# Miniprotein binders against q5jf28: the designs that were tried, part 25

Target 1, 318 residues: q5jf28
Amino acid sequence: MERERLIKTVEAILRGAGYRVARLDLKGSCFDLVASRLFLLLFIKATVNIDTITEEQAEDLKRLAKFFKASPLIVGLRSKSGELEEGVVYERFGIYALRPETLYDALLNNELPAVFAERGGLYVRINGELLRELREKHGYSVNELAQLLGVSRKSLLNYERGEQAVSLDVAIQLEEIFDEALAEPIDILRAKVEADLNVKPETPLEREVFERLKKLGLGLVKVKKAPFNAISTEDDIRLLTGIDERKTRSTIKRAEMVAEVGRIVNSGGVFILEKTKAEVVSEVPLIPKESLEEVKDADELIELIDKLKKEIKEKLFS

## First folded at step 8 (miniprotein)

Design u79E
Fold by ESMFold2-Fast, scan of step 8:
Structure u79E (fold): chain B 318 residues (1-318), chain A 107 residues (1-107)
Amino acid sequence: as target 1 above (318 residues)
Amino acid sequence: DPELREARDLLSQAITLMHEAVRLLQEGRPEEAADLMTEALHIVQRAIELAQSTGSDDRAIQRLKYAIMLMRLAILIAEEGDVDLALELLEWAYELIQEALEILSKS
C-alpha cells in the first residue's frame, strides 16, 4: 500500500475507536498521528517499511512519549524480512511496531496481541502458574511434558516460573494439549519508554532563544523531528515552541500543525522568529525574538500570547 | 473447484452492494449505506471461509481481511459525518477485493 493510504487507515482506526486525532503532513517527522482518548495518549509513526525509521526519529518519538506520558507506536506493513504478520508485535529502536489490523483488533475488538518477534523467531509469554496447574491437573510430570513439547526440562521449569517466553510452536502445542488460553497479552497501548530529555540546542538562534526562555523560568525539551523545536514548560504551562530565522511557507504550515497537535496534547503553541511583525496563525502566535526581552517571566509570556490571540479574534468578529 | 467459484461469485455480489452503498453515501443516506455495507461484509466473510477451506493463496485472504477492516471503518467514519474519508476507505476496499478476485481466478 501507499504511505498515504496507511496513514488514513490508522487515522480511521483511531477515530473509529473514539480517539481525537491530529495528523501531521511533515516529511521526516518522528510521528504522523497523535491521538487521545480518556486516559490514553498515543504518538504514532506510520511507515510502509518499519526499517525506514531512523534512530534519530525513534529517539525523538520516545522523548515526546516520555514527556507527555504517552505510548509511542509504529504502524507498518513490511520489514527487510518481508510482510509483517497480523497479531505479531515487532520492535524498532525500543518501540513496538505492528500492522494496522493488529491496532484495529486492540482498539475496536479489545483484543491485544500476544505474539512478539525477537531474533528471527516468534515468541509468546505465558501464564506460568496456570501452565503448572494444568500440567499437574492432567497428570504430566515436568519431564513428560518437556519431552512432549520437545523442550528441555530446564526450559519448561523457566516457562512455569514466568522467566522465559515460549516459541510460537510450543504455544500452539500447549493450546492443543490443554485447550486453555495461556498467552499473556502485550499492552501496546500503555508502553513505557526511556529517553533523555536533556538535548542541547543546535543552531545559534536556538541557543539564544533557549537561553532567554530559561531565564524566564521555563524548562525546555529539545526535539528535531517534529513541527516544533522544543517543548517549553513551567508548572501548568506547556508550549510547543517553534524557532525560525524568518516567516516562510514552512513556518506557517508548521504553526498550523502545532495548533492541531496542541489541541490533542493540551498544550499551547508559539513561534519565535529572529525578525517578524507579531501575528497569529491558527491561534499560534508568531513573535519576534526581541519580544522576549519585553517580558520578565513565564507568566508575562503567557499574557503576551493570550493578548495576541485575543487581538486577532477581535479583528475577525469586528 | 466449486467452492472457489462460489467464493468469486460472492465477492462479485459484495462489489455490487458496495457500489450501491457508495451511491447512498453520496446521496446523504448513511444509515441505508451502512445496512448494505453490513450485508457486503457478511458476504466477503463467507468468501474468506470458502477460500480458506480450499487452501487458497494467503495473499488473497490477507487482502480480503484488510478490505473487511476498511469496510467496517468506513461505516464508523461515515456515521461520524466524514463521507469523504469513508468513500476513500471503500475505494481501497474495492481495489483489494478486485486484487483478491484476480489472485483467486489464477488458481
Scores: ipSAE 0.774, ipTM 0.913, lowest interface PAE 0.7, mean pLDDT 89

Design u79L
Fold by ESMFold2-Fast, scan of step 8:
Structure u79L (fold): chain B 318 residues (1-318), chain A 107 residues (1-107)
Amino acid sequence: as target 1 above (318 residues)
Amino acid sequence: DPELREARDLLSQAITLMHEAVRLLQEGRPEEAADLMTEALHIVQRAIELAQSTGSDDRAIQRLKYAIMLMRLAILIALEGDVDLALELLEWAYELIQEALEILSKS
């Protein structure tokens, strides 16, 4: 119940801010929403308790974000320590985590957060060079300002060098003393992450399909916690690629999700099945594995996909 | 505490306006519903100010701020024509306001 409401709220925030959105209803997925506006692309995991995200989900989320040059975000309400605070950025496996209100402020009020949680405390990154300039302009020595703030001389020097974030209390004191904005906002909408894109297929069918796609000249980025098994890519070709042994209700639902995600990330979709009659679900072709033997390279595969989409559409409306 | 009593009264008033806004949305009158929701928003914001001035429980304040966000989103989404999502957002906002009212009553 809470999770469904959270996802709907995040969708509403994104749509209210003018983003195009695709929402997934897939248990265990590394993301629940993907959203695009102008040059921004966001992959969002919505979870009531941010501590429930697994390392495997986080790694897949970072892989998708890295591949699509997108920002990954976790949106949640609480952690094991209690309710998350509005305006505070948390971190889970290297991914920013924040409340829906924080996302709302960023997207609809153009107010980025500046406070982050770390090791049980709240901290702010400040413009250290500006701090030094303001200190000198107002006639404070390093020792004098350190005493005023209740910090060590060493800490103040580290703040001015940009080597240490200040506590929230210190950040508040500094802005009161100097009457200037010193806090650096956290750009949650343009976060860059690193991830290993070279993950091995896990099942015999996946291994077989990956080997054939590689022989066609396609690079493969394996994901496990998504409605597709891999992203197949070559130059400007991008295919969200599903792999199943047979067509099931799950296959159909995932093909529908792949179509919606593909629209947002500007990628095609295809499902490769061990045994199936060629058909199309929501503009996503389902083709038998043996069809990969009939094409010579990635361009011919795209031609086959486009041909199937056109022919099946014509049959339905002829 | 007279300020807490006023805050609670304002929240009850906002709930009444939200019920009327829900009725208007169900009748296909989203612009009129948006006007009432906007009025309810101002009332909830006033209740937050009064509650904060008395040093009230942060849990109540957080719930009211979340309700404000949901109400603002409901207005935008309703005007886009998605009445079902707008109603879902308003129902959650309503529940959060009631929870905040309960918390404030214990203070």
Scores: ipSAE 0.740, ipTM 0.894, lowest interface PAE 0.7, mean pLDDT 89

Design u79W
Fold by ESMFold2-Fast, scan of step 8:
Structure u79W (fold): chain B 318 residues (1-318), chain A 107 residues (1-107)
Amino acid sequence: as target 1 above (318 residues)
Amino acid sequence: DPELREARDLLSQAITLMHEAVRLLQEGRPEEAADLMTEALHIVQRAIELAQSTGSDDRAIQRLKYAIMLMRLAILIAWEGDVDLALELLEWAYELIQEALEILSKS
């Protein structure tokens, strides 16, 4: 119940801030919400305890974020160490993790967080150049200011060079001494992540479908923890691609999710199945893998997808 | 502590207003519900100020701040016409205020 409330709260924050949102109901997925507004795209994993996210989920989340030039975020309430603090950014497997209140402030109050948690402490990155200027303007020597802050001379020099974050206590003292904002905000909405986009398919069917799609000229980005198995891409073509042995209730549910996600990330969807008759679920075609041999290139595949989508519309209104 | 007693009384008043706002939302009267929720928001914010001035338990204050966020979101979502989501947000806000009251009562 707590998880559902968290997801609904995050959805409300995004919608309240003017984002278009798609929500997933998929156990084990690397994201639960995807949201778009103007030039921003967010992939969000909502989990009550941020320690429950797996490395595999985190890697897939980073892959999706890197491919779509989006920001990945984890929104949660606690860790094994207790409740997360408002305004504090945590990290799991290279992904920012924060409370829903922190997201609310960023999106609705235009107030980015500046404090991050690391090794059991709270830290702030400061504008080291501005710190040096303020220290000199106020007539403090390096040793004098270091003594006033209770830090070493070496630490103060590292702060001024931008090579070391300060403790929260030191950040507060600095802003009190100089009466100036020194903290650098953490741009959680434009986080840049690195991920390996060259993950290989794992099952015999996935390998076969990947090879067929590659022969059509499509590049492929494999994901495991999502309602689709890969993103198929060529120039302006992007397809969230599902792969299943046969149509099951899971296939239908995932196709519905692919349709919703696709609307937010401006991508089409298709499911390639070992055994099926061609059909459409929520504007997402389900086609047999043999159909890939009937098309010459990526453009013809898109034509097939569009044709199938038109056929279902005509059937509904005939 | 007189300030804490006042904070608790204010939170009880806010709960009463929220209960009435929920009723109005269920009856399809979101504009009137939003007005009551706005009044409840001001009351909870006053309770937070009183609790903070006395150095109260941060756990209670965190819950009340979260409840304020949920209440603000419920107003926005209700204005969009999503009554079901607004009601769920308000239910969680109500529970957080009750938890905060319990914490403040034990201090």
Scores: ipSAE 0.726, ipTM 0.887, lowest interface PAE 0.8, mean pLDDT 89

Design u80D
Fold by ESMFold2-Fast, scan of step 8:
Structure u80D (fold): chain B 318 residues (1-318), chain A 107 residues (1-107)
Amino acid sequence: as target 1 above (318 residues)
Amino acid sequence: DPELREARDLLSQAITLMHEAVRLLQEGRPEEAADLMTEALHIVQRAIELAQSTGSDDRAIQRLKYAIMLMRLAILIARDGDVDLALELLEWAYELIQEALEILSKS
C-alpha cells in the first residue's frame, strides 16, 4: 500500500537523521508522526495525495505545532496537478508540503529546498542585495538586466529590494549570468504557523469535563483530529487529555498513542471517562469523571495520576 | 542505444545484489547485507547517470532516485538493528527498480 510505505519511509528518514519518533495509526488524525531531536520538534502528516488533507486536519495540525512550538509538515507524493517535484515546497492551508526526498535532503544532507510552488508556477526568493551588487559589478543597468531576463524594470527593482520572488527560469538565468548562488533556502524545519488556540468544546461531555478542568486551574487547548481531545496546562504541567463516554478498544489504542506522543513532546497523558474503574494503560491513567470532583486543583490531579501509575507498577510485580 | 542497454544491465546487476542482501539480512548478517546494499546503490546511481545522458523517461529516473533513497535508509536502519523495517524498504526499492527497468525497456 502506498500510504503505509510512505509513512514507513518518513519514519526511516527521521530515525536515520537521529530523531526520536512516535507513529500514530489513527484514521483521520491531523498527524501521523511526531519527531524530536535536540531543539527541533516536527508534527508530520503523511498522505499520498496532499489534496486529501482537510481544512479541519490542517487547523488542528497548526494548533498543535503552535502550542508545542513545533514545525508542521505535510509529506506526500502527488496533487491534483500530478507528481510533486523533488526540491519544491508546496503549500496546503498554510502548511509546507514536500516529497520524502526533499525531507531526506534537509535532514540527512543538510540541503534545504529553495524552490516553492505558487499559483501554478515555480518560484525562488533571492538575495536582492547581492543581486544589486552583482548587477553593478558586471556593469548592467537596471534596464539592460531586465531586458536580458525578459522581465519588467519594476519587477527587477522589486527583486533587488527583496519584495518579489523570481520565477525558477529567472533564478536559473541569474545564477548562470553571475555564477553565484542567489537563492534563499526555505527553512522547513523551523516553520512558524498561526492558529486559534481558544477553540470551544463540541459535545456535552467535553463541555462538562472542560469546565471541571478549568475550575481545577488548568488551561485547555481543544483538538479534534488527534488521539486526545485537549491539551491541559498549568505552569509546567502538560497533559494530553482524552475524553470518552466509556472504555472501548479505541480508548485503549488512543491511550497507547498518547503515551508514545507524550514521550516525544514531554507531556503526560490522562483519559477522563464518564464510567470506568480507575486503571492505567501504557502509563496513561483512565479515571472516571467523578474523580475530578475529588481533587481540588491541578497539583492534586497530577498526584492522582502519579499514584495510579505507581499502584499498577507495584501490582504487576506482586 | 548502447548506453541505455548498459543502464538496463546495471539495474539487473543491482537487483541481484539486493536479493542477496535480503538473504543476508534474513540470516542475521546485517553488516554484510549493508556492504552489498552499498555496492548495489553505486550501481543504481551509475544506471541513473547513463539513463539521464540518453534523455530517458523522467518516470524511470524518478523511480530510481526514490529507490536510491530507500536503499540508503535501509542501510542505516539495518545497522541500527531494525531488520524488519530495512527489509520492507528494500522490497519497495526492488519494486521501483523493476518498474523503472520496464519503463526503460519500452523506450
Scores: ipSAE 0.760, ipTM 0.904, lowest interface PAE 0.7, mean pLDDT 89

Design u80L
Fold by ESMFold2-Fast, scan of step 8:
Structure u80L (fold): chain B 318 residues (1-318), chain A 107 residues (1-107)
Amino acid sequence: as target 1 above (318 residues)
Amino acid sequence: DPELREARDLLSQAITLMHEAVRLLQEGRPEEAADLMTEALHIVQRAIELAQSTGSDDRAIQRLKYAIMLMRLAILIARLGDVDLALELLEWAYELIQEALEILSKS
């Protein structure tokens, strides 16, 4: 499948660039890869056609990125308008979208993109201060340079003030005239995103579990399109929290994904189930919701998690 | 068109080198595979230049550029010890080069 190959290509780009990567295979997830290197953390959604991403997926992706202080990225090949262009940054619901070649250049060639697509055109942010300096150095008046570029005097002044992006054609002309790099790179690896972290639980079980976790002193960030239902927090404690009615193959696979994601984002994991016997899957404890009634605060919950993990480890080595 | 004929011949040569590189990877010889793959890369780059000079179909050129990226990634990933992923990347690169050959042959 084209999507599978795209995901493997993105994984290869990240690993080739020295990132530690966790991949998840979860239908409808807001991300497919999470990657870290030094102080950089990336949540990546890989989709062949960027238009298939839903607003709900985008909101969850931005929410995760905001919480973990990470950059969200969409990597894709086409849109309804045709193939995405290499070196061009597109946008979906406030998230940068780009080709794998663009990501490759950023991570392996240290070449950030500078061109962005907007309203059916291609544009470039330029260093306005440098533009003014170069114009004056070459002896052009504002009117003379505006005439050469085929733009208004007002537009040129806005360019020099950094208040207006130039068309790609104008950017090319400017670099031709001055023989200098004027384009400002788009830092796709440190994207700023806005997201509402105060989303309400949706199912009766989620409401019960959230209420109990809040009573233990934990803050909660709800997500829907991920292998976990919430991020539970208290001071330095972070738990990727899954909630299911019972243990199924899906629960086990999601717990395995939570373990891998947690390793990359430096967070623990726990699954809270309506009915289960306490057990551990890939270092992620599965506990019945009744266990939450037995603990008094967040510290006791962590003690329970650690105790369960230790008991399983001792059994494996005995 | 002599340039297109040369481009197609170069791509066929690159495919032959890629097959040999795959065999070396399967035999646990990633550095020798990387050397052959680097030769294949230069040949594909030359084919792109020839195709561009004749105003060839952009679809073929885009496929070849993507194939080059996959080949470069396969070398890096193989050197990191992940032969299985490297082989999958090379398989996709091979398919893209074959598709580009078909597009160029119909031009």
Scores: ipSAE 0.765, ipTM 0.907, lowest interface PAE 0.7, mean pLDDT 89

Design u80M
Fold by ESMFold2-Fast, scan of step 8:
Structure u80M (fold): chain B 318 residues (1-318), chain A 107 residues (1-107)
Amino acid sequence: as target 1 above (318 residues)
Amino acid sequence: DPELREARDLLSQAITLMHEAVRLLQEGRPEEAADLMTEALHIVQRAIELAQSTGSDDRAIQRLKYAIMLMRLAILIARMGDVDLALELLEWAYELIQEALEILSKS
């Protein structure tokens, strides 16, 4: 499958660059890979056609990125307009989208992209102060340089003030005229995103579990397009929290994914179920919702989680 | 023209080396596989230079450049001990080189 190969390529780029990586195999998820190195954390949606990402997936991806202080990225090969170009940054729902080659260059060659696509054209942000200095050093008036570039006087002044990006053609001409790097790189690895973290639970069980977790002093960030339903937090505590009515094969697979993601984002995991006997899947406890009434606060919940994890570990080596 | 024919011959040689590298990886010989992959990579790079000099179809050039990235990643990942991932990357590189050959043959 083309999508599977894209995901493996992105994983290879990240691992080759020294990142720790976790992959998800979850249909409809807002991310397919999460990767960490030093102070950088990346949530990546890999999709062959970048236009297949939904608004709901994009909003959840931005919520995760904002909560974890991470950068969201879409990595893909084409759009409705055709093949994506290497070295060009695209955008969908406020998220940078780029080719695997562009990510490779950023992570393995230390070459950030500088060209971005907007309104069907290609543009570059330039160092306007440096442009003005180079224009003056070469003896060009504003009118003379504007005429050489085929732009208006007003546009050139806006370029020098840093108020307007130049077309790719103008950027190429400027670097040919001055023989200097003028392009400002786009820091795709430290993207800032905005997202509303106050999303309400949608099912009766989710509402009940959220109320019980809030009573324990935990703050909650709801997500829908992920292997967990919420991020539960209090001080240093962070739990990737799944919610299901009963244990199914889907529950087990998502618990395994939560364990993998948790290792990368430094968070624990727990699944709260309507009815279940307490057990552990890949170090992620599955507990009945009634257990939330038997603990007094977030600290006791963490103690319960740790106790269950210890019990399974001791039995494996007994 | 002669340059385009040489480019196609070089790509066929690279494919042969990649098949041998796959066998070496499967036999637990990643260092020898990496050496052959490095040789294949240089051959593909030479084929790109020749194809570009003839003004060949950009679609073929894009595929070959992507294949080079996949080959570089396969070498690195194989040396890190992940044979399965390295093999997947080489399989995709192989397909891209084949697609490029088809495009160049129609040009």
Scores: ipSAE 0.740, ipTM 0.893, lowest interface PAE 0.7, mean pLDDT 89

Design u80W
Fold by ESMFold2-Fast, scan of step 8:
Structure u80W (fold): chain B 318 residues (1-318), chain A 107 residues (1-107)
Amino acid sequence: as target 1 above (318 residues)
Amino acid sequence: DPELREARDLLSQAITLMHEAVRLLQEGRPEEAADLMTEALHIVQRAIELAQSTGSDDRAIQRLKYAIMLMRLAILIARWGDVDLALELLEWAYELIQEALEILSKS
């Protein structure tokens, strides 16, 4: 599978660069990898064709990135327009998209990309103030440099003000004329995104669980395209929260993924089911919805989670 | 085209070195495997330069550049002890070099 190989390549790039990585095996998820290193956190969607990512997946990815103060990233090989180019940053629903080679250069060679694709062309943002300084130092008037580059006077002034990106050809010419790096790198590892964190629950069970968790003082961030349904939070408490009608193979698989993701993002996990016998999967408790009525606040919920984890360990090893 | 013939010969040489590197990795000798992979990587880089100078098919060049990245990752990952992942990366790099060689052979 081309997609499987792409995901393994991205994982190898991250691990080679010293990141701790968790991989998800969940079809339709808004991310396939989450990776942390020092204070950097990345949520990565790997897809062969970047145009296949849906708006819903992109919104959830941005929501997770915003909540965790992480950078979202799409890694892919092509678009409807053909193969993606190495060193070029593309955009899909407000998220940076790039080739694995570009990610490799950023993480292992400390070489951030500077070229971005827009409306069928390639462009570069340049240091306009440095451009003006170099122009004046070398004795070029605005008109002289504009004529040398084959651009209008107005365009050159906009370049110097930082109001207009230059074409790749112009960027190359400028660096050849002045023998100085003018391109501004695109910080793909620290992208800030906006997303609405106040999304409403969609199913009757989700609404009931959300209202009960809110009663305990927890804030909630709803997600749909992830191994969990919400992030429950208050002060230092963060829980990746799954919600299901009953325990299925899917529930078990997602609980295992929640445990791995939680390890990377420093968050606990819990699954709340309408009907179940309390148990623990990979250190993630599965509890019946009614158990939420037995606790008065978020601290007691954490205490219940910790108690269940301890009781199961003692029972297995006694 | 003599440069294109040289590029094809270099890619065949790189494939031979990669086979030997795989054998060394399987025998628990990752440092020696890394040395051979580094040699193979330099040979592939030279083949890319020669192919590019003749205006060769971009499909072949793209495959070889991707193979180089996979080889670099395999060297790093093998040195850090993940032999299984390194082998998977090398297998894909091998396939890409073979595909590129086939494309270049039709020129």
Scores: ipSAE 0.690, ipTM 0.879, lowest interface PAE 1.0, mean pLDDT 89

Design u80Y
Fold by ESMFold2-Fast, scan of step 8:
Structure u80Y (fold): chain B 318 residues (1-318), chain A 107 residues (1-107)
Amino acid sequence: as target 1 above (318 residues)
Amino acid sequence: DPELREARDLLSQAITLMHEAVRLLQEGRPEEAADLMTEALHIVQRAIELAQSTGSDDRAIQRLKYAIMLMRLAILIARYGDVDLALELLEWAYELIQEALEILSKS
């Protein structure tokens, strides 16, 4: 129940801030919510304890964020060290993790966090150039200010160069000494992550489907912890691509999720099955693998998808 | 503490208003519900200020601050027409206020 309440709170924060949101109910997924507003796109994993996120989930989340030029975020309440603090940014496998109140402040109060947790301490990145200017303006030498703050000369020089964050205590002392805002906000909404987009297919069916899609001219980004198996792409064409041996209740649920996610990330969806009759679930076609042999390129595949969607809609209206 | 007693009384008043706001939302009267929620929100904000001035338990203050966020979200979401989500947010806010009230009552 706590997890459900957390997810609904995050959804409310996003919608309250004017984001379009799609929510997933998929156990083990690398994200639970995807949200867009203007030029911002967020993939969010919501979990009560941020330590429960696996490395595999984190890598897939970063792949999705990198591909869609989106920001990945983890929203949670605690870690093994205890409750997360409001206004503090944590890190899990290179992804920002924060409390729902921190997200609320960023989206509805336009107040970005500035404090981050690292190796058991709290730290702040400061405007090093401004620090140097204020130090000189107030007549402090490097050694004098370092002694006043209780830090080494080397640390102070690194602070001024922007190469090292200060402890929260030092940040507080600096603002008291200079009576100026020195803290740099952490732009959690425009985080850039690194990820390897060249992940290989794992099953014989995936290898066969990937090979055929590549022959049609599509690039492929494999993911494991999502309602789809890959993102198929060529120029402006993007397809959230599911691959299954046969149609199951899981296939239907994932197709519904693909439709919702696709709407937010401006991408189509398709499920390619070893054995099936062509049908459409929530605007997402389910087609047999043999259909890929009947099209000559990516454009014809898109035309087939659009044709199937249109035929089903026209039959329902009549 | 007179201030702590006042904070507890205010939280009890806020709970009553929230209960009535929930009823109005269920009856399809979101604007009237929003008015009561806004009144409850201001009362909880005042209770936080009084509790903080007495050096009260941080656990109670943290719960009340979270409840304020949930109440603000419920007002916005209700105005956007999502009554079901607003009701769920208010129910969690209500529980947090009750937990805070219990903590403050034992101090």
Scores: ipSAE 0.717, ipTM 0.884, lowest interface PAE 0.8, mean pLDDT 88

Design u82E
Fold by ESMFold2-Fast, scan of step 8:
Structure u82E (fold): chain B 318 residues (1-318), chain A 107 residues (1-107)
Amino acid sequence: as target 1 above (318 residues)
Amino acid sequence: DPELREARDLLSQAITLMHEAVRLLQEGRPEEAADLMTEALHIVQRAIELAQSTGSDDRAIQRLKYAIMLMRLAILIAREGEVDLALELLEWAYELIQEALEILSKS
């Protein structure tokens, strides 16, 4: 299946569910779609084969998700083991990976998945307390139910304590025996991820720009696999920050992407270049590095950004 | 297997309805297209039930389920006025149904 079709399908699912969506056309990016609705914010990487995602992309995706309090998701069709199954949640580098049909069910049918894949098997987390209540109500001893399920006594006790997931076969058997829903849904839309936000800049220009922004009072979160190089932040100020040696077609394209992403994540954008004429692309200012020396703090930087946006607007009507 | 033959016949019927729905979408008639696509969806769902009851190839079943999702999205997106996107989704659904039909025909 074509990657382009997969991305369009995911976009259609999100829009159909009422999400505001921005799509990136950036090779190697850690995400392809960012979507917002009500209290939910999703960063989505779409790839036909989920094994294609690199550890570096995954780490950046988790950093963005952690910073924006968003959920990262991978949407794909297959892995090294073959086609992904509908209703099954897979994992790559600590990020949930699932089929478009699974996302469709979650967003349009309000049906969260309950089955997850792990080390070649399929598993389900169950409501252990409910399992114990049903076992006792139906008159089964721990040994009797364990024998019926083909599991050890210790495993059954761990299931009832919520300390161990059951195999899919055991989950099916339990629901057949008790005629009750025992499966706990996996909240793929509110996934919590851990990431180190204190990643160091890698290029000389990035180091210089980061140092200047820090002197202005801005905190910085470095990313590599995105249309921007960092997120600059202080209190209510949030800027998707691009850094380039010079203005190129790539710079312009990434500024356009930053404008679209910023609209969804409620963040401004700015590109800082070694040498350029100050200008604005899709409401994202491109400013020379030396302009950072002309401002004393983050507030003055925002004033400069706003001034440049207004000047371009005025020129459009001349 | 007579049930498998019925499933194939149903999929052929669904393809015919989808072609007519595409024509209606191109003519600016999305609600009539949605009605035909809804009918095609029910037919594909019946084909899935028949194929599953015979223990048919899971690859065919997965393709048909994906096609149903694409068709449902196409109906929704078409009603929102995005005809071009709806047509692309339907084209992919059509290809998936054809692939499923080929798999089932070789059983």
Scores: ipSAE 0.618, ipTM 0.841, lowest interface PAE 1.3, mean pLDDT 88

